# VHH binders against DNA primase DnaG (dnaG): the designs that were tried, part 6

Target 1, 371 residues: DNA primase DnaG (dnaG), of Nanoarchaeum equitans (q74mb1)
Amino acid sequence: MAKFAPVQYKYIIKAEFEIDGIVDREDIIGAIFGQTEGLLGMELDLRELQKQGKLGRIEVEYKRVGNKTIGTITIPTSLKAVETSLIAAAIETVDRVGPAKARFRVKEIVDVRSSKREYIRNRAKELFVQLLSKTAPDIEELRRELEEAYYSKQLIEYGEEKLPAGPLVEKSDEIILVEGRADVVNLVKHGILNVLGMNGINIPKSVVELSKRKKVTLFIDGDRGGELVLRNLLAAGADIDYVAVAPPGREVEELTNKEILKALKSKIPLEQYIKNLRISINNDENKEKYKELLSKVFDTKKAIVFDEQFNIIDEKPLEEIDKLPSAYGIAIDKILDNETYAKIKGKYQLILALDSNVNAQERVITLKDIQ

## First folded at step 15 (VHH; from G6 with T101R L108E)

Design K5
Fold by ESMFold2 at other seeds, fold request of step 22:
Structure K5 (fold): chain B 371 residues (1-371), chain A 122 residues (1-122)
Amino acid sequence: as target 1 above (371 residues)
Amino acid sequence: EVQLVESGGGVVQPGGSLRLSCAASGFTFSSYYMYWYRQAAGIERELIASITRSGETYYVDSVKGRFTISRDNSENTMYLQMNSLRAEDTGLYYCAAKSYRYGKNPQEYEYWGQGTLVTVSS
């Protein structure tokens, strides 16, 4: 049974060239492949793309004018706009055909399916100029920069704070809440349009208000930063219904389409996430040391500083807490409040307290966290 | 070692004909573009004809219609048939072979013969 792979081309790259000599047709095609080989990585290698059927045959038309060869090339592609623009830019770097000097210029990129031809032509021109000014960028990084520029234009501004959002955030009954703009761009890139970003630790009032009207899934990184965002939202009075967490070691802004969909499908109710977080604290190797230090300081009106081996370095009454040295950690016989935190901010990596009403940048363990 | 050896030069009367040959060795002849250059006394060397790997040709206006460049890839030889010779065709005729390597370390390859003298007597 024969295998058929019909290709529906989306774009046609049209480029002009001028060559300072007469050359063979096959050498024009060979120069394009030879000078772009290895330039765009294996995913955008022209030979590989042609093998996959994503790049059509390169058509060449030319005439000879004196000792020059002048003409055009036409390259059909089924690739998306960003990849097509990268290939078009790479073709403009071709400067030799055989022994002859050459100049290539992309005339246009034609959208065979859309009336948006002016947009694509303008973007290809702008991106080419930007690429000429770059010095040896990584192809993956360059691809990310182009995608960010493209998808940034699809974002809207939400609320008085002008928060980054997908275009469907106002119409949807459910929203996906993410930490920052890069997360919004990545989700929009993958077709998730009911997404709203925040300023990280600075929780906007528009977010809190929206959370009381809509079903909210908080989509966070699986690290301490993600936990801090959740704590800030809850402290601000936001009504969070579900939590979705990026895979271990991954951030929301870097996820693939499949990873995003899997994480959102595996979202859990807020209460279950909080329970899981407390179970994780209970499995901490140093849990008994935290208990021991907290019990030692309890009802003493003192603070104790300790090293990484949990040896006590110094202790002083709470009224003299600012006179304690910097160390690995501090344990205090007090609820951590703003006044106390101002005196110890930045001096310790770990704070043990009876309770906390402060959003500290350091790790805080309280009595309720260890039981 | 790469060599280009011209032959066929000599003294000829105006209106006469000569056939120059350029025998190549030491490289893959069919991969190179081939060229004839001419240098008259006190004048900079000039390209007069070229031929691509597949046989496509170029001539400067001063020789077009009178000179014919050709190549025989099986014999590793390029030719220049020169008809209706004029006094201004007098000079030293050089063959050249040119190629280019693409990639991370691009490289020009350019080889020249020693030349063969053509004198058109007055």
Scores: ipSAE 0.694, ipTM 0.915, lowest interface PAE 1.3, mean pLDDT 84
Fold by ESMFold2 at other seeds, look of step 21:
Structure K5 (fold): chain B 371 residues (1-371), chain A 122 residues (1-122)
Amino acid sequence: as target 1 above (371 residues)
Amino acid sequence: EVQLVESGGGVVQPGGSLRLSCAASGFTFSSYYMYWYRQAAGIERELIASITRSGETYYVDSVKGRFTISRDNSENTMYLQMNSLRAEDTGLYYCAAKSYRYGKNPQEYEYWGQGTLVTVSS
C-alpha cells in the first residue's frame, strides 16, 4: 500500500491470531480484507476505508512455532468508536489465512488520547462480539442497537415525570423541545445536548414550568403530527419562543446531522409560524388566480410581480429577481430555496413557487397547494 | 485437468542423495502453497516440508538440515533435495498444492500427486 502522510488516529485495534501453518505476511493481510469484504456494507468496507485514509497500515508481528504462525496485528483508525468496534468484531470472523485454518481474537481497542474511555469501549466490544457469535442478526440492526445503547447512557432524567433529556438541559438558558425519547437520543447523538423530550400527547407539567423560565425552540416533525404537538403545548400554557420543522415527510428521530442543523438554523418565531398556519388553513377564494399566475410563469425561467388585484406589474428573468420592485406578490419559476429567498425577503406578502424548501415569513403557495 | 507429477525417486545407498521434482499443470502454480509428504510402509502420510508462495519454508525435525525444498514458478515445478539419506527415509513421497478462495462462496482447493518411491538400502 501507498505511504500515507501523518494522520491523527483515534483508535488502535489490537488482535492476536493463531494459524495452523506457515504463511506469508501478505496472506495474513489479504485474509483480513478478503473475509470482511461485503460484511459491513460499502461505508465500512475495509478497502474503501483505507483508500479514504480512515484506516491505517495493518502492522503484523508473528513468530513460527513448529508448523504454526502465532502473532498480533495492529490497525490504526480515525473512525468513531461504534464503527471501530464493528470492524474489530468483524476481524474475529476471519478463520482462514491462505490454505490454513486461523483463529483471530481482538485483544483490545486503545483510545490514542484516553485509555479510560477506550477501556469502556473495549468491554462493550467483548459483549457485542458475544452477541454476534450467538445470534447472527442483521448487521445494520446491530449497529443501530449499539448506537442506541451508547447514546442512551448519556441521557439524564428531568423533573418528577423523569423525562428524557440531554445532559445540558438544566445548565443552558435555551432548550430544544422534542416529542419523545427517540428524538432526544438522535439529537444527543449529533451533539445537541440541551434537549428535552416529552411523553407524546400528554404534556408534562415540568415542560410547561420550564418553558416559562427558559428560551424554548420546539422541534417538530415535518407532517401534521408536529402541528398537533404544538397545539397541545399551547393549550397547556407552555411559553414557546421558536419553532423548527423537520424536512417535509421526515421525522426528527431519523434526521442526519446536516438536516438537524439546517432545521434549527431555519427556526422562526412562534408568532410567525402561527400566522403562516392560519393563512394556510383559509380556503382561499383566489385559487384560480394563483393557478393563472403560476401557469403563466411555468417553464419560462422568469419571475412575475403582481398587485392586490393580481395585475402583473413587472417581469424579469430569474437571474435578475433582485431587480424586481416590491409588490403584493411574486410568482417564480423554480423551487423556493434559501438563496432565492434571501433576494426577495421582505419585499412581498405572497410568494407563488413550484415548491418550497424554506420556512418563509411570507405566505407561500406551491403547485401542490392548488392542484 | 489438474496434474501433479512427481519424479526423481529411486534406490540409493545410505548417505546418498536424490532430488525429487513435482511438475504442476492445470492451475496457477504461483498462487498455491506447496507441500511434500512422506508415507512409509504401515504408517500414515506425514508432512515433511512446505513452501509458501513467496518461498518461506518449513521442515519437520527429522529432515531439517538434510532436505531442502524449493520452487521455480517460471517452470511450475517444486523440488526436494534430499541429502544424507537414511533407511528411515524410505517411502512414497507425495507433492500437494493447496489454496483458498475467500468471499460469499468460499472454496478450498487441494491437489495431490500419485507419489514417487524412494528406497534407501544397502
Scores: ipSAE 0.664, ipTM 0.906, lowest interface PAE 1.4, mean pLDDT 84
Fold by ESMFold2, look of step 17:
Structure K5 (fold): chain B 371 residues (1-371), chain A 122 residues (1-122)
Amino acid sequence: as target 1 above (371 residues)
Amino acid sequence: EVQLVESGGGVVQPGGSLRLSCAASGFTFSSYYMYWYRQAAGIERELIASITRSGETYYVDSVKGRFTISRDNSENTMYLQMNSLRAEDTGLYYCAAKSYRYGKNPQEYEYWGQGTLVTVSS
């Protein structure tokens, strides 16, 4: 049985042209295919798209005005908005028809089933990116830029701090907290719309207030920076219910859809997460070295600095702690407080102390952690 | 080697007629747009008529209705029939062939003849 399954076109590209000479119709169409060949890669090659039925017949209307050929083309496409916009922009690069110079300009992209205003917005953004670029960008990079621009526009501002948020953050009973704007954009891109971003280490008042009204899952990077964010939230009085963690060494902003869904499905209650951290310290192969260093400094009123091999480099009284050199780590005979931390912040990767009253950006191990 | 050889020029009285020919060799004639240009003394060379690969024509206003451009792809020859000649038609008439290759290494192709002199004098 002869049965056709016609492709339902989503967009129609309409472009104008002016050609400095009289030309044959076939050469107008040939120039479009010939000058866009290889420009958009194999998946967006116009000849291939036409063979696949994703690009319709190019219709050309023109008239001769003196020694010029002027007219319009229309190109139906079943592609999505981003791909359609790329094709439309590529057509504007056509500058020859046969031997004649030519100029093509996209007049509009018509959405067959939705508002034309959204198409104008998307096209204007793409043309702006094109104007800023003076080099031939990688087509993959251009796709990423267009996707970022599109999804960034869907964000809302939350609270007086104007925090980046997905559109459902106020309506949802549960929210997902992330560190920054890039994380929010990535989650919104993948359909997670009840997301709220923060200013990294500084905890916004609006976040603390929201955490007391809604169930909160903190979604953190897989490194120590993510644990710092949790500690700062807890110190600020935020009510965190669950923790989701990106794969080791990965950032939330770079995760794929599969990785996001896996991490969120594997979220655990806050108390269990904290328990797991303590168990991990007990199984650390360097635990005995931490004990040895802390024992050496205990009740001496001194601080010692050590290298990656846990060899002591220098030792001074606590009053002279600011005079110790930067090193892998430091052990101190006191509770780590704000005053002491201000003197050693950023100089070490590991801090061993009797206890801690601060949430340091570095790893802190206390007597309670190793008992 | 590419050649465009104009012929048919000469001296004619006002109101007379001439037929110019441009014989082409060394390239695929049917793939080229063809042109007649005219250069009068002290004036830059100007396009006066053109013909596309399929035979569509263009004329400047000063020759429209008096000149007829044509091509015979089987003979690799372009013609210009010039009727009702005027003194201002005096000049050197050049044949040109133009094409463009798209793709990996884009290339303009443009060839010119040596010209044939047309003199319209009383």
Scores: ipSAE 0.681, ipTM 0.909, lowest interface PAE 1.3, mean pLDDT 84

Design K5
Fold by ESMFold2 at other seeds, last read:
Structure K5 (fold): chain B 371 residues (1-371), chain A 122 residues (1-122)
Amino acid sequence: as target 1 above (371 residues)
Amino acid sequence: EVQLVESGGGVVQPGGSLRLSCAASGFTFSSYYMYWYRQAAGIERELIASITRSGETYYVDSVKGRFTISRDNSENTMYLQMNSLRAEDTGLYYCAAKSYRYGKNPQEYEYWGQGTLVTVSS
């Protein structure tokens, strides 16, 4: 006997029907599948969803009243709210069961994991979508539009400036501060609900006031614009505790769930970020020593460890980089990536590399920095 | 070529019995809901009994308990056993077959016979 973990349902669609005739139970179920086929595309086809285990068994209860069949159906689903609403709307388009005229009306969508009041609110919002006339030209486009509308409505307004915010911004002891509305929407979409947006360069006073009573992580884009935002916040007197940075060249509004979580887990104290930000290779008295060390390691497939006087202490092939001793600095003949950084994190104060795709806590100087 | 042919009508005295048949051809009989309708002189055609694909039945109150609808999918034939006939049962009896196709090209299918006359008189 094999162990099995059943799919847990998130929503239950409950609909009523009235059919102008007596019909077989099988034909009620068949009409639902047959009249929704092709309406929602292959990804939301009810037969395919049931095959995938994302729709449960359709249960039908009915009574015969004269030459009419009246009853209810229930459809459990593990789909998200948007997809469940689309399916519910499609069911209301069923107007035949066998040869008999019929009408279906969604009575409610039960949120299995929500309180009664939360369910009523969610149902009202989700059922609104089912009232769209005519099918959309592109179901994928419709899905995106529904998601944007849904998550945008989950935002609250914060302060007199009516700033875009996630629903937990006031209740949380920690706040994630982002540049604008699009960033807030993206974070809320991915489950980060204690987020507050601000107007780019124009720092709202509500943000400054909030920063003095909550722990704030500033989550900025991986470009020069992020530095400007931080500088303006500090000039306005905001109390920023941590900084999280999107990957180089990436904006917070476009990050995936994995990228968001990684960036937030890699946040650093403000003072450390300022130290890293103040790196000025052009004014550094040791610039020529950095160039000399990088030149010695270039195209050798080796790493060189050096002391505070920039004397070489040890060198080994890159594959043995974890066997090098801790010291003042290390120079490596490769691009600093996450795997390499994991092997040298905390062992050195200065890292010289060909290039970098890592937001390291240590000072990193690359060939681009010294050319 | 779709065809529904009623038979079994005739003249019978009050209290008598008749058995009507509706022989079907040209379509998949087991996929259709089947119906008996009655038309008395000066009155619009009225549904009196129906039977689903699986054999579930409906009767109008005026014939319930006296008439029995049945179907034999292997013989492509529907029947109406009429017992305890009354003068008001006199009329032309029609069989009908109905189905519906879903999907991109939805279509109603509805076929009728030409009727068989039942006369109940002394």
Scores: ipSAE 0.684, ipTM 0.911, lowest interface PAE 1.2, mean pLDDT 83
Fold by ESMFold2, last read:
Structure K5 (fold): chain B 371 residues (1-371), chain A 122 residues (1-122)
Amino acid sequence: as target 1 above (371 residues)
Amino acid sequence: EVQLVESGGGVVQPGGSLRLSCAASGFTFSSYYMYWYRQAAGIERELIASITRSGETYYVDSVKGRFTISRDNSENTMYLQMNSLRAEDTGLYYCAAKSYRYGKNPQEYEYWGQGTLVTVSS
């Protein structure tokens, strides 16, 4: 018992043709039906498919060039991809239109749903912009997204790496260095125009070179990530003069004008920041546990994994570090480098190492951090 | 019995006019594409004009603007109005009817007349 066939089309077959003579439009359509009859069996007979609503009207466009008719046909179908492809191939076997010889070739098969979704997406963006032009939305998240788009047009590109920067980076004696593009946009939005951003965990050569020519204030988030950025900059040879820190738990990209100005005016020399960092680590309630674990692996050529209570779960030579189980933390008797990090990435929440040359996603504590 | 009978040929001076007719019988005229061909002495038969079932027309460049092909499906007759005749138009003029049957047993149909002579001379 057959159910009602859908009317919505899924694909459009587009084919081109060349006919050795002038012909009537209806004979082009008739040739397609007549010459595909019986090729694909009864279930894919084009006349029956059209009666069932599975094949739409065949549209024909053509022009005359001398004694030739050249053009295209368009055939909508609600069939699946494989059946549509079979019909398209059958159309390429059409070699006569009326008494004239013909050649058909499928140009493309268009997915209707994909095209409709793209139109809806683009039109929705246009209508949203028009709405904002009439009234401002109360939605804070949408406001921030539009502000970022607006102020990002005021940025310039710096160096061969095309780093995001404010327009006064080259002209200013002092540079404010931030981690990423979102930070640059926020500072420019609030009138800080001598700002330069970096691309993720890469330390660009242009940043290192600029740091040797200009006075640099590193403006970092108020969390662990900021410390890692500083360490990587110093390892790359950058000459950082001052450090400014966002309020605890805040990111530079989300700060208000008042918070930005206060943080920049409260900047401190690099030496003092490092000293303050050591004092803060000494007050960590787990500091002695970190020391104990690092001392236990020191000069052993081994790695130790431990649980949240700092109990040792397993121990292996460094060569077998990839064979250690996932756990709360790991302590290793070496400098954390890219090779070692690739083997342990994502397996631990805390990494204790002698030193670090990488900007890890996990918390890393080194001997220098607890000295 | 299928028949195509041309008429209207004759002798005419340069710049003159003739009207050829092709009377058809023995088949469904309105289902066929119709053609005029010309054969001059020592030359292969050449298509000079055609007309589709619905009346769309084609002309070779040498006759375009001077010749007009037409058909009257109610009279089963095709015509060729020839104006501004030239010596180069001299030849035997044939009408042809062509059709093609699609389906499981495809078949080509092609019928020809006997021809009518057109002579353009001073």
Scores: ipSAE 0.656, ipTM 0.906, lowest interface PAE 1.4, mean pLDDT 84
Fold by ESMFold2 at other seeds, look of step 15:
Structure K5 (fold): chain B 371 residues (1-371), chain A 122 residues (1-122)
Amino acid sequence: as target 1 above (371 residues)
Amino acid sequence: EVQLVESGGGVVQPGGSLRLSCAASGFTFSSYYMYWYRQAAGIERELIASITRSGETYYVDSVKGRFTISRDNSENTMYLQMNSLRAEDTGLYYCAAKSYRYGKNPQEYEYWGQGTLVTVSS
């Protein structure tokens, strides 16, 4: 006879209920299935999950106290923590058993394999309940929000600046350096644990110091923003060994597992990245127009806005830069600093400046970039 | 057409017995929870006994041990055997049937009879 394979349940959902009436046991179970049907989509439908062996039997224990039925349910599941917490929260929406009013409350989600996950279970329950106060939202978005909250708790703080980091940043001989917390969370979510984020307007001393004793791969977005980060790191004396770039138009924080692994495998030495960047700037058909606009603004203390054909639309003193209209680009007679960038952020696609001390989301071309 | 028809009420001396019946039609009787309510003069209608689809029962303290609720799903009928009747048991006795439909179009079902009068008097 074939040996029955043990079901390795990961979690047990424990919930309490109070029912305003005497009801049959089967109607308690029926209410759970009946009132959660369709709430979490077909992938997380409780009847389907039970058919697939991913949910165990719902066990019900209760006592009668006057005209009330009070008790507990337990539901074993082999699903992951996020899916288990979604199911647990859906059970709390059950408000009827047969003709009687009911109240269900999840007491606990027990990690069968390890108690370390008890905290995560409680936090996921709280976050999901917050979201259920909305009209039935897209379950994909709910899942992503719960995963974000979960993986944010796995980060450590690194250095005096309390930088967001994965748990292996100290022990690894190599680190992956990313711009911000959201990037760190995404990489940790996908199993990349030797990651360090920066989260600041200044390059942290801890990053510079670490870069001199570990091999560093800078992992940047597929757009221009990563170039400023690299420039600031080099100016601060950081020792960057490789550059990995997200696919064009993609940000590191939004990449899938496959995209992350491909980008990291396709990393190139810093020297090659800089060479490629300079070739791209030198081959830009508009390079001479950038030079012309920068020369027009140089030593004038003015800013000039221009259209996609590089025709000047408006011109004002730097003190009035916030009064310039939105346009394709702007050229300024100063080093782009945080104060100036705050006044022009989001108004232009291209910024021409003497130099830059900020991590702008727009493309920035400086005098140093034009050879 | 849904109907609940109570019968068996009447005048009884204290300490006597009556058996009430509630005959149901127009719905699937075995799918409903069944209830007896009582309304005495000057008092709000109150639940006195209930019986689930499978026969589990509940009684308020004032009738516990004296009244017995039962159901016969093959005859679509619920009963209330009332023993050791007291003057305080005087009133109109109503049967009710309740059910609930889950799903995308949830719906509450609740039906009532017209009542049968029970008078306990010397």
Scores: ipSAE 0.703, ipTM 0.916, lowest interface PAE 1.3, mean pLDDT 84

